# VH-VL binders against q869s5r1519to1633: the designs that were tried, part 13

Target 1, 115 residues: q869s5r1519to1633
Amino acid sequence: YILVAEDNDINIKVVVRQLEKLGYTAIVGINGLKALEIIGSFPICLILLDCQMPQMDGFTCSTILRQIEPTGQRIPIIAMTANDSKDRCFEVGMDDYLSKPVRVDRLQKTLSDWI
Key: E = the ipSAE of ESMFold2; O = the ipSAE of OpenDDE; V2 = 0.75 times the mean of E and O plus 0.25 times the DockQ between their complexes.

## First folded at step 2 (VH-VL; framework fv_recibokibart)

Design r08a (at its last look DockQ between E and O 0.02; V2 from the best seeds 0.00; counts 0 for: pae O 9.6 > 2, placed apart)
Fold by ESMFold2, look of step 2:
Structure r08a (fold): chain C 115 residues (1-115), chain A 122 residues (1-122), chain B 108 residues (1-108)
Amino acid sequence: as target 1 above (115 residues)
Amino acid sequence: QVQLVQSGAEVKKPGASVKVSCKASGYTFTGYYMHWAKQAPGQGLEWIGEINPNSGDTNYNQKFQGRVTMTRDTSISTAYMELSRLRSDDTAVYYCARDYEFGELLYYFDYWGQGTLVTVSS
Amino acid sequence: QIVLTQSPGTLSLSPGERATLSCRASQSVDSSYLHWYQQKPGQAPRLWIYGASSRATGIPDRFSGSGSGTDFTLTISRLEPEDFATYYCQQYGSYPLTFGQGTKLEIK
């Protein structure tokens, strides 16, 4: 499962369709709190994490994930960012980034690098 | 070299539909996304949506969801936008625009069609 | 959605003067995804500046773009008669893609 943490309905549709086209199964969290619930409930192999979400943003979510993760179990966290925030993404423990809007060809390459 | 030529002006009644065409030349049609934008008289530009001409996949601005359909015919390098259940505030010039991709990192509209005026009146 | 607010709405200047056009975003926009288009009456828009600061092919060097975060600027160092047009900023960083409402640069 690939967790998609994104709050915008149109962006969710695009990313989920892209993942399905590439042969992956997506599960969606509409904010950082829902993403944390999903990680605790499902076997997630990679996270696509929007940096800006209501209630809990992606930077806060990544920080929490890195603090609570079991030793030796590091799930790749790929930032989805619309802002010039690359340095902050890496500071909070994200592994890579995708600029929004996310395109199929870049999504495929990034997934191949981390899966 | 690159050209986008749109179909001619149309006059429609409320409730009808309109289908605007955008014929591409001078490049590989299936290699670039096509976008559509609306410009009401005396107003700015509004993004309607996009289509990947290779796959046929579309993405619409929620404001137009349910009334817009974007298609293409790769055999004649032509994109289409159909807007249904027309109303008076759909009166506008509609543009197609090619999406240029720079290194998978940067996207912008590098070539535009000449525009198609659609007038909706009783 | 990200709202782009351009100012002023209309800018009246004479040839030879310096023009400064502002684009303010409601949220931070990666400068790589902030673009400027020029549109003259009866014509389609034309790409002018991409990635906040890069001129499109054939655009004179009197045009320059700058900015980051929420504040972006298009500057014309010395206006020529052909520069009087409407300029739109556009963001491609988040769906739905959005344009500013435009700044009309007109002859005083």
Scores: ipSAE 0.011, ipTM 0.576, lowest interface PAE 9.6, mean pLDDT 85
Fold by OpenDDE, look of step 2:
Structure r08a (fold): chain C 115 residues (1-115), chain A 122 residues (1-122), chain B 108 residues (1-108)
Amino acid sequence: as target 1 above (115 residues)
Amino acid sequence: QVQLVQSGAEVKKPGASVKVSCKASGYTFTGYYMHWAKQAPGQGLEWIGEINPNSGDTNYNQKFQGRVTMTRDTSISTAYMELSRLRSDDTAVYYCARDYEFGELLYYFDYWGQGTLVTVSS
Amino acid sequence: QIVLTQSPGTLSLSPGERATLSCRASQSVDSSYLHWYQQKPGQAPRLWIYGASSRATGIPDRFSGSGSGTDFTLTISRLEPEDFATYYCQQYGSYPLTFGQGTKLEIK
């Protein structure tokens, strides 16, 4: 299972379809808070985390996730970002990033690196 | 909400240049490729090219290669398309369109500007 | 380049009827890269169907898309007055990106 944190319906549909083609099942959280709830309910092996979301953004979500994760149970968090603030992603505990617009080769490589 | 607002109509002489702007709002400008399309009066749509607002990289239709220049100003979330050496058959409505893409899945124009009429006449 | 040929050029129908619009590609196009747009006079195109068969947000379920390879179809099960417009197919499988020449759906 891959958690997709994204608030845009079109983006959600595309990501879900893409992950299904790759043999994964996507679980969708429409914001950081929902994403946190999902983590407790499903066996998530990787998180695709939009940096900008309503109510709770990706940076806050990542920070909280790293605080509540049990020792030895770190889930890879991949940021989806349109800017060059990559350092901020790592500062809040994200493991990698996908720059927007995301290209297939980069996405595939990222998934391969972390799963 | 996502909006693309283009600059107003232009009237140009043959041989001149025109620069159309497309101001984006409601989303992260640098996060999506921006495309431009041409629609001559009563005709269909023709793809002109694309720009990655983050890097500035462009890819143009060969038909417009050498005459079209796409740029962007990230500070004001605005994309530009400049067409030089204008001729009568450049008369058309020009559209900017946001490209939604993620990985290998889908690439489509989910939002369009309202269009900019460019008239080329002597 | 991939040439998309739409047929018919003009389709005259009445409200309540079924409309079938065809888009044929000069070479195979992955379904994920075949899209449809609706355009009304004086307006910009609007995304209608993406990935050959997925309705864009807000698009009524009377619209459906199907097809694969070189043959794609947009179907309107029961035409409503607001459905009369020009529909364009588009491929994003290869550069340069290309559109069909459009099918004008007009009221009989």
Scores: ipSAE 0.006, ipTM 0.641, lowest interface PAE 9.6, mean pLDDT 92
ESMFold2 (binder alone), look of step 2: mean pLDDT 92; pTM 0.935

Design r13a (at its last look DockQ between E and O 0.90; V2 from the best seeds 0.00; counts 0 for: pae E 4.5 > 2)
Fold by ESMFold2, look of step 2:
Structure r13a (fold): chain C 115 residues (1-115), chain A 120 residues (1-120), chain B 108 residues (1-108)
Amino acid sequence: as target 1 above (115 residues)
Amino acid sequence: QVQLVQSGAEVKKPGASVKVSCKASGYTFTDYYMHWAKQAPGQGLEWIGEINPNSGGTNYNQKFQGRVTMTRDTSISTAYMELSRLRSDDTAVYYCAREEWELPYYFDYWGQGTLVTVSS
Amino acid sequence: QIVLTQSPGTLSLSPGERATLSCRASQSVDSSYLHWYQQKPGQAPRLWIYGASSRATGIPDRFSGSGSGTDFTLTISRLEPEDFATYYCQQYGSYPLTFGQGTKLEIK
């Protein structure tokens, strides 16, 4: 399963549609708290995490996940960002990034690199 | 060549319902979202809603919520829009439009339009 | 919802003149989700400009689009007789998807 943490309905449609066409199954968390609950409940192999979400942003969510993850069970976290802030993404434990709007060719390549 | 061919004009009484069809050809029907738009006489375009023809999932403009139902039959590559409890201000041309599956998600092909007239 | 307000409502010009059509959004719209359509009487709309500034296939280079945030513009550098039509902007940045009310470009 690929977890998509995103609260905007259009952005959710975009990413889920692209993932399904690439042969992946997506689970959507509409904020950071829902994303953390999904990680605890489902076998998530990769996380696409929007950096700019209301309530709990992606940077905070990544920080929490890296603090609570079991040793040796590191899930790849790929940032989705409207502006490029690579340094901040990597500082909070994200592994890669995609610029919004997410293009299918870039998504495919990034998923191939991490899955 | 991509084509969207809509059903013919309809004349209805207030309180009735209408179901407009949109038959797609020249592409894989289930790969592209289908949208519906309303254009009242002499007026602009108003988005009614969308359907994912692969899953059947829909999203409607709140102005039409409760009166509109969008469906599809993938075996004949056809989308449908049903509008119930018709009123005089539902008189309009109704268009189906295909959404390009990749960014930036514009409406690249449109049906010819279906005139629905609501009159007693 | 995001309201798109086009101005002017009607623009009366002669062939050869420059036309400037405005689309103002009530909230910021990512320019990649702002599109323009042309519609002639009795016809369905046609995609004209997408992503604020990119011409659709087959659209002449006298058409150009620009803008970001809340302000978007469609410019026709030299009007041809076939350019007289109604132009709509449309946003895909937020549900519900919305269109501007249109600018009717007519022969003076």
Scores: ipSAE 0.219, ipTM 0.761, lowest interface PAE 4.5, mean pLDDT 89
Fold by OpenDDE, look of step 2:
Structure r13a (fold): chain C 115 residues (1-115), chain A 120 residues (1-120), chain B 108 residues (1-108)
Amino acid sequence: as target 1 above (115 residues)
Amino acid sequence: QVQLVQSGAEVKKPGASVKVSCKASGYTFTDYYMHWAKQAPGQGLEWIGEINPNSGGTNYNQKFQGRVTMTRDTSISTAYMELSRLRSDDTAVYYCAREEWELPYYFDYWGQGTLVTVSS
Amino acid sequence: QIVLTQSPGTLSLSPGERATLSCRASQSVDSSYLHWYQQKPGQAPRLWIYGASSRATGIPDRFSGSGSGTDFTLTISRLEPEDFATYYCQQYGSYPLTFGQGTKLEIK
């Protein structure tokens, strides 16, 4: 299962469709808060996290996730961003990043690298 | 070659329902979203909704919400659009259109259209 | 919803002339999600330009698309008789998907 935190319907469609094509099942959270709820309910092996979301953005979500995750149970967090915010992504504990709109070849490579 | 063949013209009374079919061929039906569009006589195109033929998941234009139902039969690669509680302004040509599976998801193939006439 | 307004509603030109069709969006649309379709009477629409500036397969190079943000343009450098039709812009930037009202390119 891949957790997809994204609030934009089109972007959700893009990523979910690509994940399904690649043989993964996507669980969608429409913001950081929902993402945090989902992480405890499903066996998530990787998180695709939009940096910008209402109520709770990806940066805050990532920070919280890294604070509450048990020792030795680190889930890869991949930032989805439309801007050049790579440094900030890594500062809050994200492992990698994908430029939006997400390209299937880039997503595939990313999944291969981290799963 | 990719083809979308729609069912024939329909004449309905107000309050009735119509179900238009769109049979796909030349590609893997379940791999591509199918969309439906409405074109009233002499008017432009209006998006009705989409269906994921693989999962059956749908997304409708709110304007048609509650009256439109999109389904599919994967065994015969056919998509269906049912419109209920028909009224005169539902008179239009209805098109099915395939969405390209790659970004940016344009409609690359269209059915020939189905005329639905609603008249008392 | 994103409203696409095309102008002019009707464009009357002669073969050999240059045609410029405008599509204005009520809010910004990523250029990758702005598409153009051609439709002739009694026929289904046909993909013409995608991603604002990419010609669909088989589309002559006299057709070009440009624009970003809220302003997009379809240009025909030198009109051919077969180019007279109605052209629609369409956005896939947000739901509901929407079309412009169309520009009818008719022969003068």
Scores: ipSAE 0.681, ipTM 0.900, lowest interface PAE 0.8, mean pLDDT 95
ESMFold2 (binder alone), look of step 2: mean pLDDT 94; pTM 0.955

## First folded at step 4 (VH-VL)

Design s01 (framework fv_recibokibart)
Fold by ESMFold2-Fast, scan of step 4:
Structure s01 (fold): chain C 115 residues (1-115), chain A 120 residues (1-120), chain B 108 residues (1-108)
Amino acid sequence: as target 1 above (115 residues)
Amino acid sequence: QVQLVQSGAEVKKPGASVKVSCKASGYTFDDYYMHWAKQAPGQGLEWIGEINPNSGGTNYNQKFQGRVTMTRDTSISTAYMELSRLRSDDTAVYYCAREEWELPYYFDYWGQGTLVTVSS
Amino acid sequence: QIVLTQSPGTLSLSPGERATLSCRASQSVDSSYLHWYQQKPGQAPRLWIYGASSRATGIPDRFSGSGSGTDFTLTISRLEPEDFATYYCQQYGSYPLTFGQGTKLEIK
């Protein structure tokens, strides 16, 4: 499973469709709280994480995950950021980033780098 | 080459239903979402909704929710839009359009349009 | 829903002149999700510019798009007779998808 943590319907549609076309199974968490629940319930191999979400944002979600994960069980976290925004996600333990809207060629390369 | 060919003009009475077809050719039908748009005489375009031909899943503009149904038949590469409980202000040209998805998202090919006239 | 307002509604110009068409959104739209379509009378719309600034296949280089946030522009540097048509902007940033009311470019 690849976890897509994102609250915007269009961004969800973009990423999920591209993941499925590339042969991956996606599971969606519409906020940071749902993302953490999913991580505890499903075998997630990589997280695509929007930095801004309601209830618990991506920064808080990433920080909590990094604090509670066991040694040697680090899941790659890839930030999803707006095209014209400055990426601030690396300092909370995210490993890479993708600009929104996500392009299939960039997504495929990023997944190859981390899986 | 990619083509979308729509069914011919329809004349309907108020309260009736109309079903417009859009036959696709020149590409893998299941791989691209199909959208429908309305254009009343002398007016601009209004989005009605979308269908995923692979799953049959749909998403409709709230203005048409409850009156519109989108379906497809993958064996003949054809999408359908049915609009029920027709009113005079449903008189319009209806277009189908294919969604390009690898570069999200725009309508790269359009059908020629189907004129639906609702008159009493 | 995001409302797109195009201005002017009608633009009367002669071949050889520069045309500037505006599209303003009621809310910010990621430029990647803003597109322009050309429509001639009796014909279906045709993709013209996608992602605010990328020309669709076969579109002449006299056409350019620009803009971000709420303000987008389609510019035609030197009008040719075949350019006279109605142009619609469209957003795919949020549901429901919406189009502007169109700018009709007419020959003087």
Scores: ipSAE 0.425, ipTM 0.802, lowest interface PAE 2.5, mean pLDDT 86

Design s02 (framework fv_recibokibart)
Fold by ESMFold2-Fast, scan of step 4:
Structure s02 (fold): chain C 115 residues (1-115), chain A 120 residues (1-120), chain B 108 residues (1-108)
Amino acid sequence: as target 1 above (115 residues)
Amino acid sequence: QVQLVQSGAEVKKPGASVKVSCKASGYTFTEYYMHWAKQAPGQGLEWIGEINPNSGGTNYNQKFQGRVTMTRDTSISTAYMELSRLRSDDTAVYYCAREEWELPYYFDYWGQGTLVTVSS
Amino acid sequence: QIVLTQSPGTLSLSPGERATLSCRASQSVDSSYLHWYQQKPGQAPRLWIYGASSRATGIPDRFSGSGSGTDFTLTISRLEPEDFATYYCQQYGSYPLTFGQGTKLEIK
């Protein structure tokens, strides 16, 4: 499973459609709290994380994830950022980034690097 | 060569239903969303909704919710839009259009349009 | 619902002239989700510019798109007879998807 943490309907559709086309199963968390709930319930192998979400932003979500994950079982976290917000979203604990809107060729390349 | 071919013109009375078809060819039908749009005579375009031909899942514009139903038949690569309880202001050309997905979404191919006339 | 307002509604020009068509959104639209379509009488719309500034396949370089936020523009640097048509902007940034009312480009 790949977890998509994103609150915008169109951005969700873009990423989920591309993941499914590439042969992956996506699960969507519409905010950081829902994302944390999903991680505890499903075998997530990679997280695509929007840095700016209501209730719990991507930085807070990433920080909590890194705190509770078992030693040696680090799940890759890939930030999804607007062009001008890369610095804000690329916080300690995130492994890579993708610019929004996500392009399928960039997504495929990033996934091949981490899984 | 991608083609979307729609059914022919229809004349309906108020209160009736109309079902327009859109037959796709030249690509894998289930891999691209299909959209429907309305264009009243001399007017602009209005989005009606979309269907995922793989799952059958739909999303409709609230303005048409309750009167529109989108379906598809994957065995013949055909999408359908049914509009019920027709009114005179439903008189329009109805278009199907294919959604490109590799880049941020847009409509890359369109059907030729189906004129639906609602008259008493 | 995002409302797209196009101006002018009708633009009367001669071949060889420059055309500038405006599309204004009621709220911000990511430029990647703003598109332009050309439509001639009796024909279906055709994709013309996508992502605010990218020409679709086969579209001449005299056409250019620009803009961000709420203000978008389609420019035709030197009109050819075949360019006279109605142009519609469209947003795919938020549901429901919406089109502008169109700008009709007609021969003077």
Scores: ipSAE 0.409, ipTM 0.804, lowest interface PAE 2.9, mean pLDDT 87

Design s03 (framework fv_recibokibart)
Fold by ESMFold2-Fast, scan of step 4:
Structure s03 (fold): chain C 115 residues (1-115), chain A 120 residues (1-120), chain B 108 residues (1-108)
Amino acid sequence: as target 1 above (115 residues)
Amino acid sequence: QVQLVQSGAEVKKPGASVKVSCKASGYTFTDYWMHWAKQAPGQGLEWIGEINPNSGGTNYNQKFQGRVTMTRDTSISTAYMELSRLRSDDTAVYYCAREEWELPYYFDYWGQGTLVTVSS
Amino acid sequence: QIVLTQSPGTLSLSPGERATLSCRASQSVDSSYLHWYQQKPGQAPRLWIYGASSRATGIPDRFSGSGSGTDFTLTISRLEPEDFATYYCQQYGSYPLTFGQGTKLEIK
């Protein structure tokens, strides 16, 4: 599964549609708390994480994930951001970034790099 | 060559229903979402809703929720929009439009429009 | 819902003049989701500018789009007779999708 952590319904539509077109199964968490719950319940191989969400933003979510993950069990976290905040993303343990709105060609390349 | 061809003009009485069709050609019908928009005489455009032709899933503007139904028939690459309980203010040209999805979402191809007149 | 307000409602100009059409959103819209359509009487709308600033295929370079946040502009540097039409802005950033009320560009 690829986890899409995103609260905006248009952004969810964009990313999920592109993932399914590329042959992946997506599961959606509409906030950081739901994303953490899903990671514990499903075999997630990569996370697409919106940096700004209600209840728990992506930066906090990434920080918690990196603190609790077992040694050698690092799941790739790819930031989704409307701003040039890539330096902050890497500081909290995110591995890459995609600009919103996500484009299918960039998504496909990113997925091929990490899975 | 992408083309969207809509059904012909309709005249209906208040309280009736109308079903407008939009036949797609020149591309894989299930790969692109279809939208419907209303334009009353002398007025601007108003979004009615969207349908995913692959799944049949729909999302409607709340203003039309309960009166509009969107469907499709993948075997003939045709989308439908049905409006029920028609009133005089439903008199309008109705357009179908294809959503481009690989880039920023926009309506890249439009049907020619279907005039629906509601009169007693 | 996001309300798009276009101004002016009608713009009367002569061929050769510069036209500036405004579209203001009631809340911020990512420029990637702000589009402009041209419509002539009796015709369907036609995609003109997408993502605030990208010209659609075949659109002359005298047309340019700009803006971000809540303020967007369509500019025509030197009007040609065929440019007189109604222009609509549209947002795809939030449901329900909405259009502006249109700016009618008419010959003075």
Scores: ipSAE 0.290, ipTM 0.780, lowest interface PAE 3.6, mean pLDDT 87

Design s04 (framework fv_recibokibart)
Fold by ESMFold2-Fast, scan of step 4:
Structure s04 (fold): chain C 115 residues (1-115), chain A 120 residues (1-120), chain B 108 residues (1-108)
Amino acid sequence: as target 1 above (115 residues)
Amino acid sequence: QVQLVQSGAEVKKPGASVKVSCKASGYTFTDYYMHWAKQAPGQGLEWIGEIDPNSGGTNYNQKFQGRVTMTRDTSISTAYMELSRLRSDDTAVYYCAREEWELPYYFDYWGQGTLVTVSS
Amino acid sequence: QIVLTQSPGTLSLSPGERATLSCRASQSVDSSYLHWYQQKPGQAPRLWIYGASSRATGIPDRFSGSGSGTDFTLTISRLEPEDFATYYCQQYGSYPLTFGQGTKLEIK
C-alpha cells in the first residue's frame, strides 16, 4: 500500500487517481492522526504526506513516526507541499518532496527513486 | 481527434424529466472524468456535477442534489445527465466537459451543448 | 462554497487597447486550480489559461494570467477583433466547483 495523508478532497483525487493509473494501491488518511493509525494497521511501503493538515500536521506526523519506527525499518516519507516548504520537510525526517498539484510524471519518477 | 457530441435540443413541460447524452470519441472513455455544467440564457456557467466513467461514481453540486442523476454506458462511450422535476429556471444550455488528469485539473474538451427549454 | 466575482461585468474597448479582467475569490484558491475560459455566442467554452498563468495550446502570447490567493487577473496586451468574447474564471480547488459570472468584452 501507498499511504496518502492529505485532507483536501481535490488533492486526494489527484494523487489517488495517478497512483492507481501507475498500478499502485492507495489508502488515504485525512489527517496525521489517521495516517499514524493506518501505518499501524496496514503494510505501508511508502508515505505521501501533506505537510499541512488539521489536528496533526505532516511535520508533527513525520517527527512522531521517525521516533517510534523500529531501528533499520525506515519507511520512505515523501512530502506533498508548496515549493517554499521543501527544506523544512527534510528537517523532520521526510526523504523527498512533491509540489502540489502533483503531476503524474513527477510522481512516477519519485516512486521509482524510493520503491 | 477528441470529440464530445451531445444529443439534440429538448422542449419539456414543468414537472417532466430530461436526459441529455454526451458521446465521447478519440480517447479511452473510462480514463477521464466527465463533468456537466448549466448555462441559463444570458447567464454564466454553473457546475452540476461529475462522474467517473470507470467506477460510475458521482459527485453532485448540492443545488441539484435530489433532481440530477449522472450515468454512463462504457460499451458506447456515452455519458448521461438526467434532470427531473423540471422548473422554468432549468431552461438552459447543458454542457458536458472532459477533465484533464495528468496536469492540474481543468476542462480540456467540451461538448457543443444541448438546449433544454422548460415552458408551460 | 467559493464565490468568484468577476469585474467589470462588461468591458467596452476598441481593438488595439489593453484589457484587464479581474476575478476575486471569496476565500483563498491555490493558483494551480484557477482557470480561464473564453466563450463566444453560440459556442461552448474553450480553455484559455490554466493554473492562473499557463496559456493553453494555441493561445496567443498577448494573453497573460496572474494572481494568487484571492485576486486573479487576465490581461490582453493589445486587443484583436477575435478577442471580443465572454471570459469566465473557474476554481477547481474545492467542491462544489464554481465559475465567475463572466466578463463580457465588447467592441466600443
Scores: ipSAE 0.466, ipTM 0.808, lowest interface PAE 2.4, mean pLDDT 87

Design s05 (framework fv_recibokibart)
Fold by ESMFold2-Fast, scan of step 4:
Structure s05 (fold): chain C 115 residues (1-115), chain A 120 residues (1-120), chain B 108 residues (1-108)
Amino acid sequence: as target 1 above (115 residues)
Amino acid sequence: QVQLVQSGAEVKKPGASVKVSCKASGYTFTDYYMHWAKQAPGQGLEWIGEIRPNSGGTNYNQKFQGRVTMTRDTSISTAYMELSRLRSDDTAVYYCAREEWELPYYFDYWGQGTLVTVSS
Amino acid sequence: QIVLTQSPGTLSLSPGERATLSCRASQSVDSSYLHWYQQKPGQAPRLWIYGASSRATGIPDRFSGSGSGTDFTLTISRLEPEDFATYYCQQYGSYPLTFGQGTKLEIK
């Protein structure tokens, strides 16, 4: 499963459809708290994480996940961002980033780098 | 090559239902969302909703929620829009349109339109 | 709901002139999700410009689109007779999807 943590319906539609075209199964968390819940319940191999979400934003979510994950069981976290936030993403334990709206070719390249 | 062909004009009385069809050809029907839009006489375009043909999943504009039903038949590459409990202000040309999705989302092909007239 | 307001409602010009059509959104719209359609009487709309600035296939280079945030513009550098039509802007940035009320280009 690839976890898509995103609250905007259009952005969810874009990313989920692109993942399906590339042969992946997506599961959606509409906020950071739901994303953390899903990670505990499903075998997630990669997280696509919106930096801004209600209740818990992506930066906070990433920080919490990195703090609680078992040693040696690191899941790649790829930021989805409308602005250039590259340095901040790496500081909170995110591994890469994608600009919104996400493009199929960029998504495919990024997935190939981390899966 | 890509074509969307809609059913013919309909005249209905208030309270009736109308079902408009949109037959797709020239592409893989299940790969593209289909949208429906309304254009009343002398007015602009109004989005009604969308259907995902491979799953049958739908999303409707809340203004039409409860009165509109979108379906499809993948065996004949045809999408349908049914509008119930018709009112005089439902008189309009109804269009189907295909959504391009690999780039920014837009409507790249449109049906010719179906005139639905609702009169007492 | 994002409201798109087009101005002017009607633009009367002669062939050879420059046309500038405006579309203003009530909320910010990512330019990637702002599109323009041309419609002639009795015909379906046709995709004209997508993502604020990209011409659709077959659209002449005299047409250009620009803008970001809440303000978008469609420009026709030198009008040809076949360009007289109604132009609609449309946003796909949030549900429900919405169109502007249209700008009618008519011969003076």
Scores: ipSAE 0.377, ipTM 0.793, lowest interface PAE 3.1, mean pLDDT 87

